# VH-VL binders against Glycoprotein 24A (csbA), part 1

No score or structure here was measured in a lab: all are predicted.

Target 1, 102 residues: Glycoprotein 24A (csbA), of Dictyostelium discoideum (Social amoeba) (p16642)
Amino acid sequence: MVDLKITLVNEDGESTISGKGHPLPAPLIFPPIYIFRFTQYQTEGKLWDKNEFQIKSGKIEFDGEEYDIPESKGTWSKDDEENAIDVNLHLFRPPEKFFPKN
Positions, changes and structure headers below are counted from each chain's first letter, unless a header gives other numbers; Kabat numbers aren't used for antibody chains.
F, E and O stand for the ipSAE by ESMFold2-Fast, ESMFold2 and OpenDDE, each averaged over both directions (binder to target, target to binder). V2 = 0.75 x the mean of E and O + 0.25 x the DockQ between their complexes.
[cut] marks letters that were taken out.
Atom coordinates printed by the task and the answers are left out, and those that the model quotes come from them; centres of patches stay.

## First folded at step 4 (VH-VL)

Design C1
Fold by ESMFold2, look of step 6:
Structure C1 (fold): chain C 102 residues (1-102), chain A 119 residues (1-119), chain B 106 residues (1-106)
Amino acid sequence: as target 1 above (102 residues)
Amino acid sequence: QVQLVQSGAEVKKPGASVKVSCKASGYTFTSYYMHWVRQAPGQGLEWMGIINPRGGSTSNAQKFQGRVTMTRDTSTSTVYMELSSLRSEDTAVYYCARDLSYYGAFDIWGQGTMVTVSS
Amino acid sequence: AIQLTQSPSSLSASVGDRVTITCRASQGIDSALVWYQQKPGKAPKLLIYYASSLESGVPSRFSGSGSGTDFTLTISSLQPEDFATYYCQQYYSYFTFGPGTKVDIK
């Protein structure tokens, strides 16, 4: 089925994006901006109506692992060259389970 | 040597603003986020905010939203913190600190800048 | 906001003693916990990051442990230069510091 799902909660309620996707390589600086790329996806909720958003809470599900998103912020953008949507999350605590430590 | 050097002590009256500078040297300025932390005399540490010197984006502690502005100048490898509408409780030592990539730890600190707010 | 508490607020100990300082978080923070040492008139110095990882150049007598809500900094054999205040800090959500633990050497 889907292999990446992100659930985000803000003042207007719950929003989701799910489908075929994967995290891009982790950045080398902190606080990192983590990029989750979707090539086939479905969206729900009002959060996606804007390119920038505040996050009260949320969850990332990838490869059978979960990460609880703390209060944070993010953006999304379309990558027309790759025909993909990137969701950028500013996570103070790294989602280490999605990335090798090396 | 990796170093953060801050501007000198300031004495201000209530209602004024103060701008503290922090000059980085000995490392790639745009590769590490910078934080501002303050410490009132005899008290603990209080986080104020973070700036990404590469793009200039910031995130401030809620307590300081509307009063703190952080900027940087990549040509001089310098970050700035401006605190407006000063009150006597803003009397503190203000530190800049570089974070240790990946773990949210502050590995290099400036020497601190004393800001005194008095009538 | 995540609040941190530290215990004890202060202590006095002799050179050679084993010293243990506790930090507690108001909610689970996994291992997102940092320890600093601060001497009078100086900026804080990083000791431990990620709850238990020793920063380069920090003496091996310092160690950190814990996860979730309860964390401990241990000095296995206190030295005269360890007179300082010790702070914990979390980075699970934004950044907050504990109130500090003052260690006095007899």
Scores: ipSAE 0.007, ipTM 0.642, lowest interface PAE 8.5, mean pLDDT 87
Fold by OpenDDE, look of step 6:
Structure C1 (fold): chain C 102 residues (1-102), chain A 119 residues (1-119), chain B 106 residues (1-106)
Amino acid sequence: as target 1 above (102 residues)
Amino acid sequence: QVQLVQSGAEVKKPGASVKVSCKASGYTFTSYYMHWVRQAPGQGLEWMGIINPRGGSTSNAQKFQGRVTMTRDTSTSTVYMELSSLRSEDTAVYYCARDLSYYGAFDIWGQGTMVTVSS
Amino acid sequence: AIQLTQSPSSLSASVGDRVTITCRASQGIDSALVWYQQKPGKAPKLLIYYASSLESGVPSRFSGSGSGTDFTLTISSLQPEDFATYYCQQYYSYFTFGPGTKVDIK
């Protein structure tokens, strides 16, 4: 677990999730899908009011590195058994810098 | 100065394997995904797969899963595509093509490699 | 898997003609659509990306439009060097090419 921060922007403004998280294995498709699991987190912004949302732009801050998020579709779900939240980002086009695979 | 140079034409028998190379130059090799696309004589373009030169991860079209293997050598800026269990239907010109950052378009293409499969 | 169709499959035109080629996706792909030109014995050449963005060095007589499922490539005034086959390609989910449209001399 490392410090992870995801910032997302849409028509409703900026939203963030930050805390202890890590990437999960994702299907190898293009454009890529990013999946992150948080075990300790804080959320800010309006997009968390919905389980599915559109993304205009964003960024991932992970292990001292920054990665851009292009236009995307986002989803989130809670895993009560693991006491965690999963965030899925379905990119609509390639990002400037790919988030590394685990 | 950016270019992709592919290996020469191949003639194979059914059941054999072929390995085509694609050498990149003029740009940062590990910064761009590489695609493989083939074209049978008189036919359209067919996407085969994509490779990330940075880590070597690949994604293949469903049609070629289990039969195509894409690899890379970062020291020589070369990508390889190996197709096994060749059939006559695999006779085609095979292209490598660089993925244009941001837009998933193929902006730079190799000159193509003709692979002929015949008994 | 996302499938692409093109219309027409082939057409005959004269120099100076306005040529329109359509590409339809089996599902919405936003603007993740690319157009290529290919001449016999040559690799494809990128013309338009992101549905309507003209690739550097491509003549302005080429233009792309559309979003969602329906896309169009337009050549405002066909030139002798434009007789070729044109392909659309999506990158919304994996990659798929259209079947191509051959533009011949009338």
Scores: ipSAE 0.022, ipTM 0.737, lowest interface PAE 4.0, mean pLDDT 92

Design C5 (from C1 with heavy chain L100S, light chain S93Y)
Fold by ESMFold2, look of step 9:
Structure C5 (fold): chain C 102 residues (1-102), chain A 119 residues (1-119), chain B 106 residues (1-106)
Amino acid sequence: as target 1 above (102 residues)
Amino acid sequence: QVQLVQSGAEVKKPGASVKVSCKASGYTFTSYYMHWVRQAPGQGLEWMGIINPRGGSTSNAQKFQGRVTMTRDTSTSTVYMELSSLRSEDTAVYYCARDSSYYGAFDIWGQGTMVTVSS
Amino acid sequence: AIQLTQSPSSLSASVGDRVTITCRASQGIDSALVWYQQKPGKAPKLLIYYASSLESGVPSRFSGSGSGTDFTLTISSLQPEDFATYYCQQYYYYFTFGPGTKVDIK
């Protein structure tokens, strides 16, 4: 099942990662970095060929909510011990809809 | 229901240290940052620091000169704040607070712990 | 660090009044601003996040607006339970609180 999906657009077109995942709390730095961890996932597109990337636009879908990603930058890294990928997004505007729940 | 329960009031002398606990329940402890905020009697709120309960990374407000240490125990869903080299101006209510957005709003607060530093 | 100021420091108002409280940041913080209500002896209560988003369970008479450096909390029709101190807080770069605005019964 897919519970987290990130779509990123750059000069090479659209790239996606989707699967089981969730946002993580991260150490505070400036500019803020929002971390999305995936454990069971599928990737598509050429953006993932580079560890660091510029983002023209994108979208995060989590728990029935959406966040439109503005022009920004990001990185990804693997946690080989847990077989997980962290997608790190350097967002100026927080994706606040993903965190508060009633 | 989501809640934060803090340890009881403490009276300390100048130069001592104090360690306040904050036990979380009703949510996934490692998915939310935890903050410490204090309030001197009759005064405003002052941010002290933040801990990422996953991994235990921290960042402290510079005004505490490295006097604050925050730790957590994931097996008991508890965060701790230790303030050393206490002064009379450290007399305050100390709150833990959950960060409900990635970096921002504190939606769940502990009941507060009065720490009195006298004589 | 980012400094926040609030205006007024205190005010007196009657039930039914429209109340406006301002918060000003020392630099641009986009919409990374939060409002809290605090009553004596109690922990702060979250009212507004991301400058204008209403927290669940908060009455619709509360609203927030602004971006950049200038922010406003509005209570459209003051109720007896709204007499409290109100704090703004930013999270754009680290965390700071405004000095508070006390709303008293006239």
Scores: ipSAE 0.007, ipTM 0.627, lowest interface PAE 9.3, mean pLDDT 86
Fold by OpenDDE, look of step 4:
Parts: structure tokens; sequence; C-alpha cells
Structure C5 (fold): chain C 102 residues (1-102), chain A 119 residues (1-119), chain B 106 residues (1-106)
């Protein structure tokens, strides 16, 4: 587990989720879909009031690197069995810098 | 063998809802995104949305936002597409299609489900 | 949204003919372009992905080319089973299909 922070911006302002997390495998699709699982986390902002939201822009801070998030659709769901939360980012277009696949 | 099997034909009245199912077999269900595509009689193909069977996240075409709901049941390897507030122009064959997960194309298709909306 | 156009909308050809279908995108989509074949009463069948890669099991007489905004599907020698409607589809920004090109028997 690594420190992971996701910052998202929409019409309601800026929202963040940060804590211990890692990327999950995702099907190869273009534009890419990013999936992250957090086991320890805190959220700030209005985006998390809904399970699905629109994203205008954002960034991912992971393992000392930053990755931009273009226009996207985001969703989140809790996995009570694993005591975790999954965040899905469906990118509408390719980003300037792709998040590494693992 | 890899295949997608859809539910049978539906006849609905305007204003009603329809829920079409797509059962996957022959592959790891949660490893592939699923698309929904429709085709009106004698017309072209129209993309409706995509669902991630892992977690159930979805993204819909703007045209159908607020009217289409995609869900999945991992225990039965089945994806569902529900379209509400049906109109006559929703009359079409509805397809589920697997994203290749290798190159982003739709490599496996269901047989299609005819939905007829008429008064 | 990205729009796709195809030309021609329909064509008539004979067995053995070389057939060329074009697909144009309203903006650059790199190579995020797919070609499908559809016969009446059947689901579409994947032919080409990444603009020029042949799907497994598809005859070599089918080929795709192009990048950016202009793409081409070519059937080097039309066979009886090739009479169908062909669609291009982009996945660069969301997913959209071209209007289709119907290939009929002359």
Amino acid sequence: as target 1 above (102 residues)
Amino acid sequence: QVQLVQSGAEVKKPGASVKVSCKASGYTFTSYYMHWVRQAPGQGLEWMGIINPRGGSTSNAQKFQGRVTMTRDTSTSTVYMELSSLRSEDTAVYYCARDSSYYGAFDIWGQGTMVTVSS
Amino acid sequence: AIQLTQSPSSLSASVGDRVTITCRASQGIDSALVWYQQKPGKAPKLLIYYASSLESGVPSRFSGSGSGTDFTLTISSLQPEDFATYYCQQYYYYFTFGPGTKVDIK
C-alpha cells in the first residue's frame, strides 16, 4: 500500500480522497479507465455525496508522481468484505501523462 | 466457448420501462467491460453506454443519461440494461457487446433483443 | 462529441471486385478506429481494430488503413459472403459509429 491522493474538480468545486491505496487491474480500453482501491482514506468535498459524478479536471498523486485527469466520469463503491473503497475514473479522452498500468 | 446470451423480445407501451439481460459465459466476467448498443429498424448502430462488471461503475451516452440504467450480477455473470420513459423511437434491437480488453474493440456480441414500443 | 462519416453510403459491386470504403472523423482520433461487418438479422462482427489490425479469423482480403481523421477499409477481392453493411467506430472520445456503408450485388 502506498500513499495515494486523488483531487477532482467539477462545477461544485474541488474534492479529494487521500490515504493508503493502490491501483487495481482494469481492462485495456481507450481512453483508459483508472481503478483505485483505498483501505485507509479520508474524503473532502461534495463529489462524495453521490456515488456517480462528473469530473472536469483533476490529478492523481501516487508514489511521488503526479498524473493529470481530464474530463471524466467518476464512481465509487464500498467493499465491506475487504473494508475498502473503490474509485473508478472513466476518462473521456487520453490524458497528457498516462497513469502506469499494473 | 465465449458467448453472450440476451433475453427475449419485448413489447412495451410508451412511458413504460424495459429491462434487457445479457448473460456472459466462457470467460472471466469481471475482467471485461460490457457495452450496450442499439439499432433501430433499417438504421445504424448507436452506442448507449458501458459498464464495469467489477464494481458496477457505468458511463452512459449523453442522449440516454437519466433514462438508462446499467447493472450487473456477478453471481450469475449477467449484465442488465433498463431503459425508462420509452418512446416509439426506442423501438430497436438492443445488443450487449464485450469490450475486447486488449484493444478496446467490441469483439463478442449478444444475439440482440428486439424491443418494440407502440401504443 | 466526435462524428464519423462514411463514403459511399452504398455501393454495388461484383464478386472479385476491389471495394474501398472510407470513414472520416470530425477530429483526430489517432488510430482508435474499428471496422465491423453486419449482415441482415445478425449482430455486427469485428473485422479491424487499431485502424489496421486484422481480427483473428477474419480473411486476409480485408484490410484497414489510415490515421488521424481519414480511414479506409479495403476488400481486395469481394466474395459472395462479403455482401453486407460495414460500420466504422471510434473509441478515442466516448464511442460513436459511422452511418454505415451497404455493399450490394451489382
Scores: ipSAE 0.016, ipTM 0.699, lowest interface PAE 6.5, mean pLDDT 91

## First folded at step 9 (VH-VL; from C5 with heavy chain S31R R54S, light chain S53R)

Design F3
Fold by OpenDDE, look of step 10:
Structure F3 (fold): chain C 102 residues (1-102), chain A 119 residues (1-119), chain B 106 residues (1-106)
Amino acid sequence: as target 1 above (102 residues)
Amino acid sequence: QVQLVQSGAEVKKPGASVKVSCKASGYTFTRYYMHWVRQAPGQGLEWMGIINPSGGSTSNAQKFQGRVTMTRDTSTSTVYMELSSLRSEDTAVYYCARDSSYYGAFDIWGQGTMVTVSS
Amino acid sequence: AIQLTQSPSSLSASVGDRVTITCRASQGIDSALVWYQQKPGKAPKLLIYYASRLESGVPSRFSGSGSGTDFTLTISSLQPEDFATYYCQQYYYYFTFGPGTKVDIK
């Protein structure tokens, strides 16, 4: 697991989730559904008030790299048993940077 | 050693549903996306959809949305594709294919499953 | 949706010939282009990915080039086992295949 931060922007402003995270097995292709699990997480922003959301932009930061998130819709769900949260992102267009194969 | 083995040929009536299976072996099943591609007789390849490694999410071609359902069973390393409301034009060989490029190249293919839809 | 076209749709060639097949995308797809070979009654076989990267086990006589909208598959010296249909495929936006190019024996 690595430090993972996701920043999401919509009409309500900026929302973030940070913690120890690991993406589900890749590849990250378009149009993918990206799923990230966070543990020891903290959330900020109004986006998390609802289980479903839509964003205009965002970014993912992990392992010293940054990846943009274009217009997307998403959902989140908590796993109380594992004290974790899963964030699902459905991208409407290709991101500028894909996760590398290596 | 890496291979995908699909279920046998199917013959269906219009309006029926068909469920094709694709059993994977020789690699870590839960690390790869799986695609479904079909090919009508004498025609080209047509992408149908993709299912993520966990099986929890899928993305389908617009043409098949609402008619195609993809699932996977990690306990048996098997991916399934169900196509409903079958039409004669659904007659085709259906392939499962593993995505191993991390971007969208299909490096391992099943042998194909012929599905015939006729009255 | 991104559309792919191929040229020619078919061609006749002899063993030893240099064969060139082109694939054009309706919009820029960077290098997100794959080439497959398919023989009758068989599943497609991956040849090239990321426009120019040769898949492991594929003979070096196969090569891919191009970026953006125009791509090319080249067989430097056609062998008897190379007579088949070749498809390009993009993975930039969803997944779509070209219509295919059939390479026949002259």
Scores: ipSAE 0.021, ipTM 0.727, lowest interface PAE 5.8, mean pLDDT 89
Fold by ESMFold2, look of step 9:
Structure F3 (fold): chain C 102 residues (1-102), chain A 119 residues (1-119), chain B 106 residues (1-106)
Amino acid sequence: as target 1 above (102 residues)
Amino acid sequence: QVQLVQSGAEVKKPGASVKVSCKASGYTFTRYYMHWVRQAPGQGLEWMGIINPSGGSTSNAQKFQGRVTMTRDTSTSTVYMELSSLRSEDTAVYYCARDSSYYGAFDIWGQGTMVTVSS
Amino acid sequence: AIQLTQSPSSLSASVGDRVTITCRASQGIDSALVWYQQKPGKAPKLLIYYASRLESGVPSRFSGSGSGTDFTLTISSLQPEDFATYYCQQYYYYFTFGPGTKVDIK
């Protein structure tokens, strides 16, 4: 069962995280920041080997829709109490289609 | 169906404050950012700031930092903009405008509120 | 901040003319550019988003093009109801409007 999937592309290829996920509140700064929390998830690809990363592009798949992720810098961190992982993306420019506002 | 209805015209003295309301209807208020934009008589459009109605967070144009405060009331689906320390150059029509689902494009506008600052 | 310029500042044209309005950004903004139409005494109306996407209910004679720093709004066959001022707006970094282009129809 997967309700959120994020695909991130860097020089090493594609990496993904998918599972139960939702956006977290983000400050109103521009270019935007995305913050996602996943609670039941799988990861693939080399990007997750380090907790800080840069990407060339990506996409979000949610509720039958796709949303682009432009070039960005990001981090991830685990919340062991909630069995969760947070993925933070600082977009270097606006996406074409913004993930639903929070 | 979808509309933004603003409070009525105001006449103010220099140094006063004004608070303009913008009531949303016909859509889920907390799902869309709201902007404030003003237009002095015979002049162009000027962006003032943005509010996220869901959490109430805001960002203001640098020109208005320290003078503009935006708030919202989710129970009445209403956004407010307060401009303090008014000057004659603040005379303008003030608009609220809904950010679209495509972000950055303002698809629904209020009717505008004329604020006149004079002695 | 990102400055936008528009040219011409005003123009007069006849019904049926092809009208072209340009908007130039002080730095690259990809396709983060919007066009609005405003008639006297009215709120602005969204025409074009993401540089080239036509808003629902907008006549197909309106089109947008460009990316980076140079953008164009085109009205393929000017109609009497197109008398208005046209504004570009960027959302690449915060939000700013261009100064407007006034279109007078003879």
Scores: ipSAE 0.339, ipTM 0.820, lowest interface PAE 3.3, mean pLDDT 91

## First folded at step 12 (VH-VL; from F3 with heavy chain D99L S101D)

Design K6
Fold by ESMFold2, look of step 12:
Structure K6 (fold): chain C 102 residues (1-102), chain A 119 residues (1-119), chain B 106 residues (1-106)
Amino acid sequence: as target 1 above (102 residues)
Amino acid sequence: QVQLVQSGAEVKKPGASVKVSCKASGYTFTRYYMHWVRQAPGQGLEWMGIINPSGGSTSNAQKFQGRVTMTRDTSTSTVYMELSSLRSEDTAVYYCARLSDYYGAFDIWGQGTMVTVSS
Amino acid sequence: AIQLTQSPSSLSASVGDRVTITCRASQGIDSALVWYQQKPGKAPKLLIYYASRLESGVPSRFSGSGSGTDFTLTISSLQPEDFATYYCQQYYYYFTFGPGTKVDIK
């Protein structure tokens, strides 16, 4: 069951993480950081070998919606309390389709 | 094509308020953060704050906390900046500027609105 | 707040000169640095983003370099239309501008 897929391209090529996940609420902060939480996942590619990475381009797919990731920066971390992995993306263009106000 | 068009010059007395408008056209208004930046005569640029036009949330520079209010109207693609309790030091050109979607650069600027505060 | 300083505050140069302007941040800001050009009576114009990337439509004589705390804007061969004030801006944490560098053409 794949609710969320993130594809990232960097100097080492294309990398993906996909599985059961969802965006977390994103407060207005600067630079904006958008958090995508995965509770079950599979990873491919070398980008995930580092906790911090530069992103040349990419795509987020969630619940039938897509967002093309511009050049940006990201990190990932494990949330032991929730038994989850968070992928944190610095996106100056809001992925507002994933975070409706209503 | 892509433009930010601001309201006209204002002359105010100390203690008054001013509200400047910034109308966006040629792009999806709610997709980009909007900033306000001011420039006193002969001086540099000073960041005032940011608004997310989608939800209307704002964050102001600490210097302007309590005096600046930013709002928007998505039906007219317009942001507003209101500065209250005006002082002579608030005499400046006020710009709206769009945040680009690649790293925090301001890629589109309004023409500027001169606000003069004099006794 | 992250403070930016610029050096020099003003300079005078001839057409054809190589001009360098520096911007220093009070703490490391990675490559989160932008350069603008502002001509009298006009809004600022974006020149360089992410420290070294040239905005579309900006002449190739402009370039940017640096990371961390020290950044440089270079004009390889100054032209008459380059009379302006140049500002750096950081976006690592909120937004601040440098004080500007005024470039006067002799």
Scores: ipSAE 0.015, ipTM 0.677, lowest interface PAE 6.5, mean pLDDT 87
Fold by OpenDDE, look of step 13:
Structure K6 (fold): chain C 102 residues (1-102), chain A 119 residues (1-119), chain B 106 residues (1-106)
Amino acid sequence: as target 1 above (102 residues)
Amino acid sequence: QVQLVQSGAEVKKPGASVKVSCKASGYTFTRYYMHWVRQAPGQGLEWMGIINPSGGSTSNAQKFQGRVTMTRDTSTSTVYMELSSLRSEDTAVYYCARLSDYYGAFDIWGQGTMVTVSS
Amino acid sequence: AIQLTQSPSSLSASVGDRVTITCRASQGIDSALVWYQQKPGKAPKLLIYYASRLESGVPSRFSGSGSGTDFTLTISSLQPEDFATYYCQQYYYYFTFGPGTKVDIK
């Protein structure tokens, strides 16, 4: 796991989640689906008040690289057993720069 | 040097299966998606499917669903495409192509593998 | 599924000519459009990505433009080595190629 920060923007403003994170396997479709698992994370912003959300834009900062997030819908869920949170992003269109998947 | 080297030409009978290989070199194999694209003689390019970097997930064009299988061998940096239930219209040059991680562009291509299906 | 069409299907031109090829998508694909060049017996070669970005090593006489549903590939001054078939390709929803445009020598 490496430092991961996701910034998401919607009508309510900017929201962020940061901590130790990594991508999880996701269905192979286009536009892509991004799934991230965080541990030891911090969240900021109103986006996290609900488990489901829609965003206008965003960015991913991972391992020294930055990746854009276009309009998307998303969800988050907590895994209490692993003290983790999973963030799912369903992109409405392809990004300018693809986030690499394992 | 980044390159994709494919297996040699194949001649098959209708109903048989063909498995084409694509060996990658010169880059981090496990980082990139790989595509398969075919081209019938004198025709255009036709997308067949995509396999993710780990090889754990594939997505195929609807036309080939149930008939095409894509796999990866990380130890040999090789991607495979198997097409079953071959028919004459499957006669084509088959290409592997790397998907750029920046855009949906196929930036590196294999040299192609001619597959002929004839009775 | 997203379909691509190209116009014209073929054209004849002379060295030095300005050549324009169009690609149309059945629905909006933003800038998720790529152009390739293919010569007989060879694999396609990437020319333009993200509708208008020139691939490294590709001559500046090649350019791409457009967004949404209508895209164009332009060769400002056709060179002998440019006689080939050109394909557009979308990656907005999975992947689809246009039917191709053959550029022949007049």
Scores: ipSAE 0.021, ipTM 0.737, lowest interface PAE 4.0, mean pLDDT 92

## First folded at step 13 (VH-VL; from K4 with light chain H93N)

Design M1
Fold by OpenDDE, look of step 13:
Structure M1 (fold): chain C 102 residues (1-102), chain A 119 residues (1-119), chain B 106 residues (1-106)
Amino acid sequence: as target 1 above (102 residues)
Amino acid sequence: QVQLVQSGAEVKKPGASVKVSCKASGYTFTRYYMHWVRQAPGQGLEWMGIINPSGGSTSNAQKFQGRVTMTRDTSTSTVYMELSSLRSEDTAVYYCARESSYYGAFDIWGQGTMVTVSS
Amino acid sequence: AIQLTQSPSSLSASVGDRVTITCRASQGIDSALVWYQQKPGKAPKLLIYYASRLESGVPSRFSGSGSGTDFTLTISSLQPEDFATYYCQQYYNYFTFGPGTKVDIK
């Protein structure tokens, strides 16, 4: 688990989630589905007022690398037992740089 | 009105392939994920796979990997599901279902296509 | 893989009864749960999404509750048209359905 920051942009502006995070298993698909689990996280922005959302763009900062997020839909959910939050992203098109597989 | 209209019933022999079509109308076809779900007679619903809005990406349930091919034709607003190496246990009603604009919920369903596999 | 179970598998009820169906997930799925109604010879119909959100056009006698691993579909006052099979479905990771609960006329 390393520092992970996700920035998401929609009509309401920019939203971010950051903290200790790692990818979770996701369906093998192209464009891919991204699933991330965060612990000790912070959120900022209006996106997090709803558990379901659509975004126009975004980026992932993970382990010193940056990855783009194209137009996507997604959800977030909390795991109270693990004291974590999961973020799911369904990409509508392929990204310029794919986030590494687990 | 938003609707999905599927192709007619099929009767196949074991080992054959079947291709079911699902024509969408009443909404922007290229904006929604499509799913395939089947239901054997007297049994529950079984998720088969998903195809993204552009048709360039699919993912199947592990049970069907290697046997299922999903495609989309944007020009005709049609989604296809082909199941190969048919077995008697593949006898079922096959549904296409649109995933909602948010996430996870299948809000529009086709009428179903009965596929019978028998010797 | 996330597995769903439902309880009971079947039940008999009368018009006007309060009916409660339970869906349990093998792991936490937060609120990523959907409920469907299916009648014989028909495609499933979406009732509830995100555990508790009522789909447009669905009667208010239907309600969903729960989070994490335990979810409930409630019909406050069963109507004649409500006799059907009900399925839960998760979308937290991939997509899977519960085995269904058949609601029959007593």
Scores: ipSAE 0.015, ipTM 0.695, lowest interface PAE 7.4, mean pLDDT 91
Fold by ESMFold2, look of step 15:
Structure M1 (fold): chain C 102 residues (1-102), chain A 119 residues (1-119), chain B 106 residues (1-106)
Amino acid sequence: as target 1 above (102 residues)
Amino acid sequence: QVQLVQSGAEVKKPGASVKVSCKASGYTFTRYYMHWVRQAPGQGLEWMGIINPSGGSTSNAQKFQGRVTMTRDTSTSTVYMELSSLRSEDTAVYYCARESSYYGAFDIWGQGTMVTVSS
Amino acid sequence: AIQLTQSPSSLSASVGDRVTITCRASQGIDSALVWYQQKPGKAPKLLIYYASRLESGVPSRFSGSGSGTDFTLTISSLQPEDFATYYCQQYYNYFTFGPGTKVDIK
């Protein structure tokens, strides 16, 4: 597992989640939902007060790579089976740097 | 208030094309996906495709591949759907619909545009 | 492609009745299901998202349940304004609608 950080900006300001995490396999659905799983994490900011949110901008940092998040939407949810929290992002453009091409 | 306003009804002959417009107001146009859905008289709803208004990328239902073209104009907050090679079976009300923040749910719908293909 | 079926195709019920409508998916779709209400001559109206969450402004007599392949829309006490056709829609893989269930009020 590699350090993962997601920074999101909305009308409430900047919010972050960081810790031990990784992206889950790339989805095969459209529009795609990209899932970033955290097992040990810290959160800051008000965005996390709601399970569903709009995103004005943001950034994903993983494995030495960055992806700038455009206007988008997201959720977070708990996965009780794995004792993990998933941050689910509905991105207009694939974060290709995190998912090897076929 | 958030609304989608569509262009007026059209009557077309088989083999022609039709282009329906959908003007968004009351929200940031580029932040929400837009869909097209049609409904033949007395029938159910049929999804046609989706456009990302930010970059203009699209994905269409397989049934309409090669016949439907979706575009947008960000300066007027308007999406367009053009359906070519019209047949009588394309007679329907055509709706634009905004995808909400709730993933895959369409929370705002246009009033619908009747397209009649005959004679 | 994921097909949705709905049961019943139509029904008649009295004001105050409890009405249930089912939607079945041809494969598992987790909770990626939406319910709409459509009255004659009007655009569909969003009722339920994520299988069970009420859209803002929708009366609490409407509820949704289910996950996987089997989903239910329930109207706990049918009102005269609930005369409409109800559609389910999935967004797990592309987008498809169920065929609709027409509810007539006696």
Scores: ipSAE 0.008, ipTM 0.614, lowest interface PAE 10.3, mean pLDDT 86

